# Designs tried in a protein design chat: VH-VL binders against Uroporphyrinogen-III synthase (hemD). Part 25

Target 1, 246 residues: Uroporphyrinogen-III synthase (hemD), of Chlorobaculum parvum (q59335)
Amino acid sequence: MKTVLVTRPKHQAAPFVRELEQYGLSTVVFPTIEIRPVAGWNVPDLTKFAGIFFTSPNSVQFFLKHLLQTAPDELKNLQQTRVWAVGKTTGQDLEKHGVSIEPLPKIADAVNLMADIDPAEIKGQTFLFVRGSLSLGTIPELIAEFGGTCVELTVYENLPPSLEDTQRVKDMLAEGKLDCLSFTSPSTAKNFFEAIGSKELSDSVQIAAIGTTTSGALEKMGIKVDIIPEYFDGPSFAKAIAEALK
Short names: E, the ipSAE of ESMFold2; O, the ipSAE of OpenDDE; V2, 0.75 times the mean of E and O plus 0.25 times the DockQ between their complexes.

## First folded at step 16 (VH-VL; framework fv_durvalumab)

Design q3 (from c4 with heavy chain N31D T100D, light chain N54Y S95D; at its last look DockQ between E and O 0.22; V2 from the best seeds 0.00; counts 0 for: pae O 10.6 > 2, placed apart)
Fold by ESMFold2, look of step 16:
Structure q3 (fold): chain C 246 residues (1-246), chain A 121 residues (1-121), chain B 108 residues (1-108)
Amino acid sequence: as target 1 above (246 residues)
Amino acid sequence: EVQLVESGGGLVQPGGSLRLSCAASGFTFSDYWMSWVRQAPGKGLEWVANIKQDGDYKYYVDSVKGRFTISRDNAKNSLYLQMNSLRAEDTAVYYCARDDLDWYTGYFDYWGQGTLVTVSS
Amino acid sequence: EIVLTQSPGTLSLSPGERATLSCRASQSIDSDYLAWYQQKPGQAPRLLIYYASYRATGIPDRFSGSGSGTDFTLTISRLEPEDFAVYYCQQYYEDPRTFGQGTKVEIK
């Protein structure tokens, strides 16, 4: 009996599990890409900040939705504050609500965004960084380097697998009880290897990617992909896995 | 302003085919999963299919597997549903719905007005 | 497949009254992956609530959601004339995503 790890979002896992089981395969579900809004935070007094940073479309969407619901008067303050967004998509919802954003960096990352800001504008000033739970610390670190203060507000969280579930998967890998790891996006793969903490796999473990975007990401990580389906859908993916594990 | 505009509905005999289209505007279409949701006359809502941002993953409910094909063209900001071997029970208003962002799927925050598909002898 | 059962089927009330709509899931939804929608005749559904209790953008605070596990509630604290519509719950805990059969809130 061959066993397949399923890393799909929780709400998509059960149908794929059924497809695999129809081929006589066993499954372990280990979702690696769930996110949710953070409850219980309040919109801070935005007039206390010299500027505000957003690094993902999720941070903008969760912040604005909560702001408009609980503190709509603060939208005017946001519209009067300097706002940085790393990329075009991150800035679009802000601009829809009348928020002017600072020029986008040529390369859409936090290092290049911060490189375009005069350190004299940061020194002695307080900034707000609206972030997810796993966002990189680049912006707070550079603000501190330039003599500023950065207040961090987490508005969404990534739901990684529990430590208990992660240890179970590690044990199964060590015991040779997982025959195939299946990935449906670059993020499922990236988050899996981050959770496990190692890219070292037995040669007996097959790597399945649902499509070329996912397989390309795995190969850039140094992970050889063994299984890619002819068509990029759940039934074709399950069929390709079943055929390869025979 | 987010807009989703469906087209391609109409009257068709059982066993026939239709192709539905959804034109998207006011947002970065390629950042979002997209769904089709249908509603039979006088009945509730039924999720039909969705498709990942780059088209490399698709899901269909069992009742339409092998008959319907979801697709997208990100260069044209368009979502499609090819409906083959249509049955009377496929009669419904078909809605194009915006699914969540890349890491965040589940509920539908924007819907088109729908296009009516009638499958009748 | 998770079946959502809404009750009552029809709720006949007057403007100004409190409406309480129930949605029961056939199995536990452990992360509150539950949304509510409003649909008026001839219109597309409109998102009201997501994650069981969070109000969507632009939704008045008279709408609130609560519940967890298998039992979820939509409350409209004081009905306005525009609130007479059909309401659907939807789970997104597991595919296929499913909707309840609807509760019609109608004028008494």
Scores: ipSAE 0.006, ipTM 0.566, lowest interface PAE 10.4, mean pLDDT 87
Fold by OpenDDE, look of step 16:
Structure q3 (fold): chain C 246 residues (1-246), chain A 121 residues (1-121), chain B 108 residues (1-108)
Amino acid sequence: as target 1 above (246 residues)
Amino acid sequence: EVQLVESGGGLVQPGGSLRLSCAASGFTFSDYWMSWVRQAPGKGLEWVANIKQDGDYKYYVDSVKGRFTISRDNAKNSLYLQMNSLRAEDTAVYYCARDDLDWYTGYFDYWGQGTLVTVSS
Amino acid sequence: EIVLTQSPGTLSLSPGERATLSCRASQSIDSDYLAWYQQKPGQAPRLLIYYASYRATGIPDRFSGSGSGTDFTLTISRLEPEDFAVYYCQQYYEDPRTFGQGTKVEIK
C-alpha cells in the first residue's frame, strides 16, 4: 500500500484524506502550518469603516465565528458595509452570511483587488483589513498610498509543525515509508522544506502539487513536481496521485 | 432563486428499476457537487450518493453500492439516479440536494421537494 | 460510520420558550463538520447551521449552534410558532455523511 503525506492544516486535511483513501492509499497528516484563532480581540464598531477587506477563507471563518459568539448584532452592520474579497471562496463564504461583496478581481490577489478600486474612494476614508498573522501588507500599504487609513485586525495565526512531528516525517522519509508528498499551496511547500531542513529527497518519492501556482513555487525551490491534477481541487488531486502511484 | 425539482418517483416491484431526475435552476449547476438524500416514511434522513461537478467522482452509501448509479448532465442542468434491483427498504422520499461549492464542506444548502419511491409487491 | 444521537426525542414547549437540542457523536469530530437542519411536515429539510455555529443565509438569529468534540447543541432562544418542526444534525467529517435520528419540537 502506498502512503501519501498530507500537508494541509488539520481542519482541512480530513476531506482530502478521505479522497485519497477511496483509492486505497494510506495517509500521514503533517500540517506544515497549523491555523489557530487569535485570542483577545474584540469586534470593532463596523459602522466606523468605509469598507472591510478579507483576503482568505480563514479570515472570514475566524472573524465571523468570533463575531457570532461575542457580538452577533454586528452581523447586520457587516451586511451593510462595503466588503471586498480577494478570492471566490472568500467571497462565497461571506455571502453565506448575507454579506454583499464588491465585484471580485479578475486575478485573485491583493494588488489586482486594489487596482479595481477608485483611489478617490479611498482618500480620507478608514478601512478594516481582517487578516492572518502571515497576511501580506499590500492592502494597508496601498490604502495608505492613496491617502486612506487601514486598521488591521489579525484574527488567526499560523504555527509551525512540532519538532516531534517533524522528526517523525524525517524518519519516515529516511525509511522509505512515504511514496508521495502532497502540497496544496505555495506556503505548505515552503513550510514543509523549512521544517525538514533539506530539499534532498529519494527518487522514489513523488512530489504532487494541486495546481500550477503550487508547482511553480516548488520548482522555484529546485523541487521537481511529478504530479499535477487536471482540475485544481481535492478530488482531482487525489485521483491524480492515485494514478501516478499505481 | 435556487430551485431543485425531482421527478420519476412511483410504485415499483421488488427487483425492479426506476430512474429519478432532478432539474436545477437559479444557479450555475456545473459549479456544484450534487447529492441524493432519502427519507423513509416516518424515519430520518439518509445520504445516498453524490457526484462531482464534472462527474468524474461518484460516491455511494454502502447499502446502494452496485445497485444505484448517480449521474449528471450539466448541459441540461440535470441530476439523475438510476436505481436497479430495488428493495422494500429503498422505499423513501428521494431529495435532490446541492452540496456546498467548497469541496471541504459536506452539508446541503438547498433541497428539492422530493419524489416518492415505493417498492412493494 | 459515525453515529449521531439526538436528544431528546421529543421536546414539548410553548411559544416564547427556549429550546435546547443535543447531538452526540459516536466519536470525536472536528466541530467544523457539523450541520443542523429544520424539517416541517410535508416539506424538505432546510439548512439552519453549518460548521457547527454558522447560520445559513436567511436564518433568524434566534437559532444558534455550538459545541465541539462529541457534543453539539442547537438552541432556539425564543420559539416562534413556525419553529415547531423536526430538527436533524448531520456530520460530514467522515464518509458516509450521516444524520441524527431527529428531535421533534412540538407545541405543549
Scores: ipSAE 0.000, ipTM 0.500, lowest interface PAE 10.6, mean pLDDT 90
ESMFold2 (binder alone), look of step 16: mean pLDDT 92; pTM 0.946

Design q4 (from c4 with heavy chain N31D T100E L101Y, light chain N54E; at its last look DockQ between E and O 0.05; V2 from the best seeds 0.00; counts 0 for: pae O 4.3 > 2, placed apart)
Fold by OpenDDE, look of step 16:
Structure q4 (fold): chain C 246 residues (1-246), chain A 121 residues (1-121), chain B 108 residues (1-108)
Amino acid sequence: as target 1 above (246 residues)
Amino acid sequence: EVQLVESGGGLVQPGGSLRLSCAASGFTFSDYWMSWVRQAPGKGLEWVANIKQDGDYKYYVDSVKGRFTISRDNAKNSLYLQMNSLRAEDTAVYYCARDEYDWYTGYFDYWGQGTLVTVSS
Amino acid sequence: EIVLTQSPGTLSLSPGERATLSCRASQSIDSDYLAWYQQKPGQAPRLLIYYASERATGIPDRFSGSGSGTDFTLTISRLEPEDFAVYYCQQYYESPRTFGQGTKVEIK
């Protein structure tokens, strides 16, 4: 069985992975940008907050995962605290854990979320904002503006591939376990080779690009492209890879 | 500096024809997909057509299929749009845009200033 | 085709204020297949954001993009006088590529 490396972000890789698997191909997902949990934070006493804000599904996932592992008794406190979610997915994920959420904003953004809250409820109160590293500061800013205090808790971050994962891919390449490297954008190609730190590949490894712009980027890097699909979409790309590896 | 300069716009009667040109400079023209995007007066943006680097692939919005033809001359760093059987609804500013993304559906990182096409009796 | 709906239609703000623009897709799209453009009167659109959250070259830090699935947001942290314009979102998840109808950010 042939193995294809997928360089798309993890949350975006699944559809393409499924396409590849339909052709009997194995896949290894190696995001050039990955979401990682932040280490070293402790679940605070949630009873000290007048409310908690979540603005992404990832914030919910990473927060609750850590909570359940390190402070499971705080779950009941979370369930008893006013919780705001910015969007439907975020809200649903919270509800799956028995957390009751305040009404969702009509427009799924932080400004509109805050607009639905009476400033009188914020004044003099302390809130927790569970966030990612790239989360906007809208909620803290508005809380401060309304005379409240916002404690920010960063629970996940977006990072390049870990050294461990990078080494794993290097090892797989060295061992001949990867038959094809697939790239869906110039950025994925660039980030991949930056992470690997080498452009030297075995002739047994096929290089696949979703289109000619990606291919062009690879070629400018000195990488020969072997596979380009007839149509520049996921299904066609998977098909082209499968045919080439047959 | 990347530059795209459109030309060829003007007034034409319904059923008429017009050929737009775009002159590119400041980058390797042959390395990029190129697109036409149009904007009716006071309205939003609509992708019209794009063309692969070597011209082997061409895609069009449904409303212009069979009437418009996109082409390019890499030696002249030029993009073209042949518009036949023009309709009133084709009235718009037509922008030449560089298609940076590899998906045959990408984003546009550079735009010309546009050329106005008016279809009216 | 994927329909992108922007809101609000018009946003009236003063310089120095925060602007938040929404773009909603009729179906879920790959989060990295969304771009934002700025267009001033009489000018061509200018790319602001691509891959939903990456700033184009030369774009100030006050511009930021976020979102996933069907909901995307463009934020201008502190409006400058030159930021008053029409903003468009655009998906390139599938053909045909489509734009939102635009949000006009005007001076209050």
Scores: ipSAE 0.026, ipTM 0.602, lowest interface PAE 4.3, mean pLDDT 90
Fold by ESMFold2, look of step 16:
Structure q4 (fold): chain C 246 residues (1-246), chain A 121 residues (1-121), chain B 108 residues (1-108)
Amino acid sequence: as target 1 above (246 residues)
Amino acid sequence: EVQLVESGGGLVQPGGSLRLSCAASGFTFSDYWMSWVRQAPGKGLEWVANIKQDGDYKYYVDSVKGRFTISRDNAKNSLYLQMNSLRAEDTAVYYCARDEYDWYTGYFDYWGQGTLVTVSS
Amino acid sequence: EIVLTQSPGTLSLSPGERATLSCRASQSIDSDYLAWYQQKPGQAPRLLIYYASERATGIPDRFSGSGSGTDFTLTISRLEPEDFAVYYCQQYYESPRTFGQGTKVEIK
């Protein structure tokens, strides 16, 4: 019986697992793209900051959801302070809630965002950085270098596979117990190889990508794709995998 | 451009049967999942069933399982809904919809005009 | 199954006013799996928004969508006479796909 690794979040994987099982295949679910809200934080008094930074649509979405549910009066304060966003999507999400943003950087990253800010405006000032658990430390580092203070507020976290599950998958790869790795987006693939820490795979392991966007990302990583379904949906993907693993 | 035209609605007694048809044009019908969505008079929308491009997967809302059968004929660019053992609660306008199916779910980008099914004594 | 609750049930406004329609999910969903539809009396629904914020082909710029998690919003920036209709949200995060009960936008 051949075994297929599934990288989607567990609740989304269930119908795919069921269909693979009806084809006589075993599955291992190893989700690589889950993000969850961080519990237990409170919206700070936003009037205490010279400015606020957002670098991800996720940080905006999780921050605003909690703000609107627990401290809706702080929305006015957010609307009245300086707010920076790294990218167009992040900025649009803020503007939909009446938040004016500073000009976007030409290149959507934290280094270019910070390069557009006069260091004199940072010196002696306190800023809020609304972040995820794995967000890069570029903004706090640069604020500190310019003599400012950065308060970091973590509002979401990447939920990586457990160390135990990761080791189990590594062991299964080494023991030849995984016959197919299935990926449904560039991020499922990228996060998988980041988690296992190696792009080295036996030639006997088949690589399945749900569509051309995912297969393109895999090829950029140096990973050859063996299986792409005719139609880019779950049932077609399960069928293509089952046919290839006959 | 994209057109979906339903037919086959009418008045039927409880326990009766009807077959709905949907004629598609303006797109490559065989490239798409298709759905039926219904709306009881004065009420909201309920997804009823969908079918894969080649017809080998069919999904139904629980309330119609075992009574309704979705089918398609790609040579005729047609979608069908065979409705058996009809109940008063099946009374609705039935819409044919093109299903932008992604993974195991999706949204409906084009809709037909609907056909009314009335189940009453 | 995921229940979508729309509010208000009816929104009475004049042409030129801004309309804000709410859709709340019974559990958190990824914003990539939320759509909005418009339905005029005697007509079929028309797709307005998918992926919570992306306008469908041919939909005017006055329609916009936003939100994430459990709370989603459809905004009509300046109501036109043809915008008076019922609006439905639809989740496609999990099967079965479900719709909200609708918000009627009517002329004051």
Scores: ipSAE 0.085, ipTM 0.531, lowest interface PAE 3.9, mean pLDDT 88
ESMFold2 (binder alone), look of step 16: mean pLDDT 92; pTM 0.945

Design q5 (from c4 with heavy chain N31D T100E D102E, light chain S31E N54Y; at its last look DockQ between E and O 0.19; V2 from the best seeds 0.00; counts 0 for: pae O 5.6 > 2, placed apart)
Fold by ESMFold2, look of step 16:
Structure q5 (fold): chain C 246 residues (1-246), chain A 121 residues (1-121), chain B 108 residues (1-108)
Amino acid sequence: as target 1 above (246 residues)
Amino acid sequence: EVQLVESGGGLVQPGGSLRLSCAASGFTFSDYWMSWVRQAPGKGLEWVANIKQDGDYKYYVDSVKGRFTISRDNAKNSLYLQMNSLRAEDTAVYYCARDELEWYTGYFDYWGQGTLVTVSS
Amino acid sequence: EIVLTQSPGTLSLSPGERATLSCRASQSIDEDYLAWYQQKPGQAPRLLIYYASYRATGIPDRFSGSGSGTDFTLTISRLEPEDFAVYYCQQYYESPRTFGQGTKVEIK
């Protein structure tokens, strides 16, 4: 019986696991993404920023929790500062704490948020971007293009898999008990190899990527991709893996 | 221009059968998952079934499993729904839809005009 | 399965007014796997919005979507005569895919 490692979050893995099992394959679910607060940062002096950007309810939640715990006086400064939120939920969380937000963009993404801001308001000014470890760099890049400065503050990050689970996967690799490693995003692949700490794999281990973005990330890491499905959906991925392991 | 045209609806007695057809044009039919979605009179929309590009995978809402069969013929650019053991609750307009499947689920970017199925004594 | 509850059931407005339609999910819809559709009488639904906020091809910029988690909103910034219709939200976070019951936007 051949065994496939699955790196998607548990909720999303269930139908994939079920289909692989129908092909007579076994699975090991090893999610490579969890969210946790970042330790060791301090709330900066908010009066030194022309404005503050939030792009996720998570960034608001973790920032405000830490602010209220360690620098509660800065809440009044946040309430007096220009604040942009990408979407309604992010904005509502801020408003619950008495923070006024700038008008929401017509389309809730960073490109459209920045498109509504006059570049003259950014030039020569310093902004704070409160982010997660995997947040896109769109806001800092556009602020820099408009002649401003963006200070980035990471307040949450993805947690690697537990040490116990990681050691189990390492042992299975060393013992030849994993026949295929499957990846569905660049982050799942990057986090996997960072957790394992080695890119050396037996030639008997097949590497599956759901699509070209994921396979490109693996190739940049020096990992040869053996399996890419014709179509980039779950059933096609399961079929391609099963056919390759037959 | 993407077009989806359903046919085969009509009046049928409970326990009867119907076969719905959907003719596709204006896109490469074999590149897409396809779905059936229905709408009972005066009610909302319900996804019924979908089928993979080459026909190897088929998924159904629980209420129709064992009674309905989705199929496709890529040479004829056609999608089908065989409906057996029909019940009054199956009365609806049935829409053919192009399925933008992500992982194991998705949204519908093009719809046909629908065909009415009435199950009544 | 995820139940989507739309509010209000009916929204009576005049052309030129802003319409705000809500869709609330019975559990969190991560990664914004939510779509909005417009349906006029006797016609099929038409896709407006996918990924909660992205406009489908050919959809005017007066339509916008927002929200995350359990709360999602469709906004029509200035109603045109052709915008009076029923609007549905649809989740595609988990199987089976489900739709809200609809919000009718009617001319007052």
Scores: ipSAE 0.258, ipTM 0.606, lowest interface PAE 2.8, mean pLDDT 88
Fold by OpenDDE, look of step 16:
Structure q5 (fold): chain C 246 residues (1-246), chain A 121 residues (1-121), chain B 108 residues (1-108)
Amino acid sequence: as target 1 above (246 residues)
Amino acid sequence: EVQLVESGGGLVQPGGSLRLSCAASGFTFSDYWMSWVRQAPGKGLEWVANIKQDGDYKYYVDSVKGRFTISRDNAKNSLYLQMNSLRAEDTAVYYCARDELEWYTGYFDYWGQGTLVTVSS
Amino acid sequence: EIVLTQSPGTLSLSPGERATLSCRASQSIDEDYLAWYQQKPGQAPRLLIYYASYRATGIPDRFSGSGSGTDFTLTISRLEPEDFAVYYCQQYYESPRTFGQGTKVEIK
């Protein structure tokens, strides 16, 4: 029986685990991300920005929590500023706080989000990117490319898994007990390899990424991706993994 | 405007077969998972089956496994449910629903008006 | 499968009153993967709430969802005549997706 490492948090892993198990696969859940707020940042004057970008629910949560505690008067400014969100959940969280968002991209990634914005709207303008410590630099890079300015604000950080859990995974890898490592976000991939402390894996271990954003992140790290599903969903991902491990 | 229109319902004898159809419009059909949900007369709702965008994945509630087959034709913006070996307990209004997935499963954001299937001797 | 139990079975109220509907899950529903639907006689269900607390497009603000874990609530702050219907909760945490048995909100 083949074993798949699931790097999602345990509470988010259950449906995917069950999907994998129906294909006769064993699973090990290894949460790679622990979220903590960043201290010491101040809410900027939001009226100075042509727009604001949020790429995760956590960015919204930690940003707004701090805003409401330290600069509640800026909430109205946020509500009056053009706001872009990557992903439905991120957008929903913003709307819950009365923030109007621009149309969501069809594909929930930064590249596709930026593709929907007219470069003419970016040129000469200043934007705020509210991010986590492991957020990709896609948005700032593209803004710069089109002649805009991007101010980055890190509001939360991702911590690696515990030493105990990390050692367990290392042992399993060393013993050849893992056949596939599955990643569902760039941050999970980064945190995983940082925790493991090595990018060297046996050729017998398959690397699976849920989508192109995650795959791109892995490739930038020098990790070859073996498995990518056709669609960004759990069932498609599980099937792709199962087929690859036959 | 998103529209789903079911057809194919009717009266059938136990052990008989029936094929339901759903015509979709107002959205990119091929971008979505699709589901069938049924409701027995005077009863609640029961998910029956769903199908992936490309038709490669199909899932069923246990009670219909081996008897029902869900399929789709993206070129025709159509969803189908082939029902074989029908039983009295299959009597229900069958709804076509657009499946809004979050990772693994999802909720149903749009529904058709349904088509009635009656299985009776 | 996850069993959803709704209460009460029937809620008799007058227009203008507040309606509180409960949905209890047999196990914890992580990430609030719960939806609410409204169904009027002879009509298909209509999505009201998703992710336990988010209103679907076009849903009036008098409808609100709350709760987490095993206990969820749909609230109608002030009942309108068109709100008398059957309401269903639905979990999409795991397959098979399941519905509650429904709560009928009827006019007193």
Scores: ipSAE 0.019, ipTM 0.561, lowest interface PAE 5.6, mean pLDDT 91
ESMFold2 (binder alone), look of step 16: mean pLDDT 93; pTM 0.946

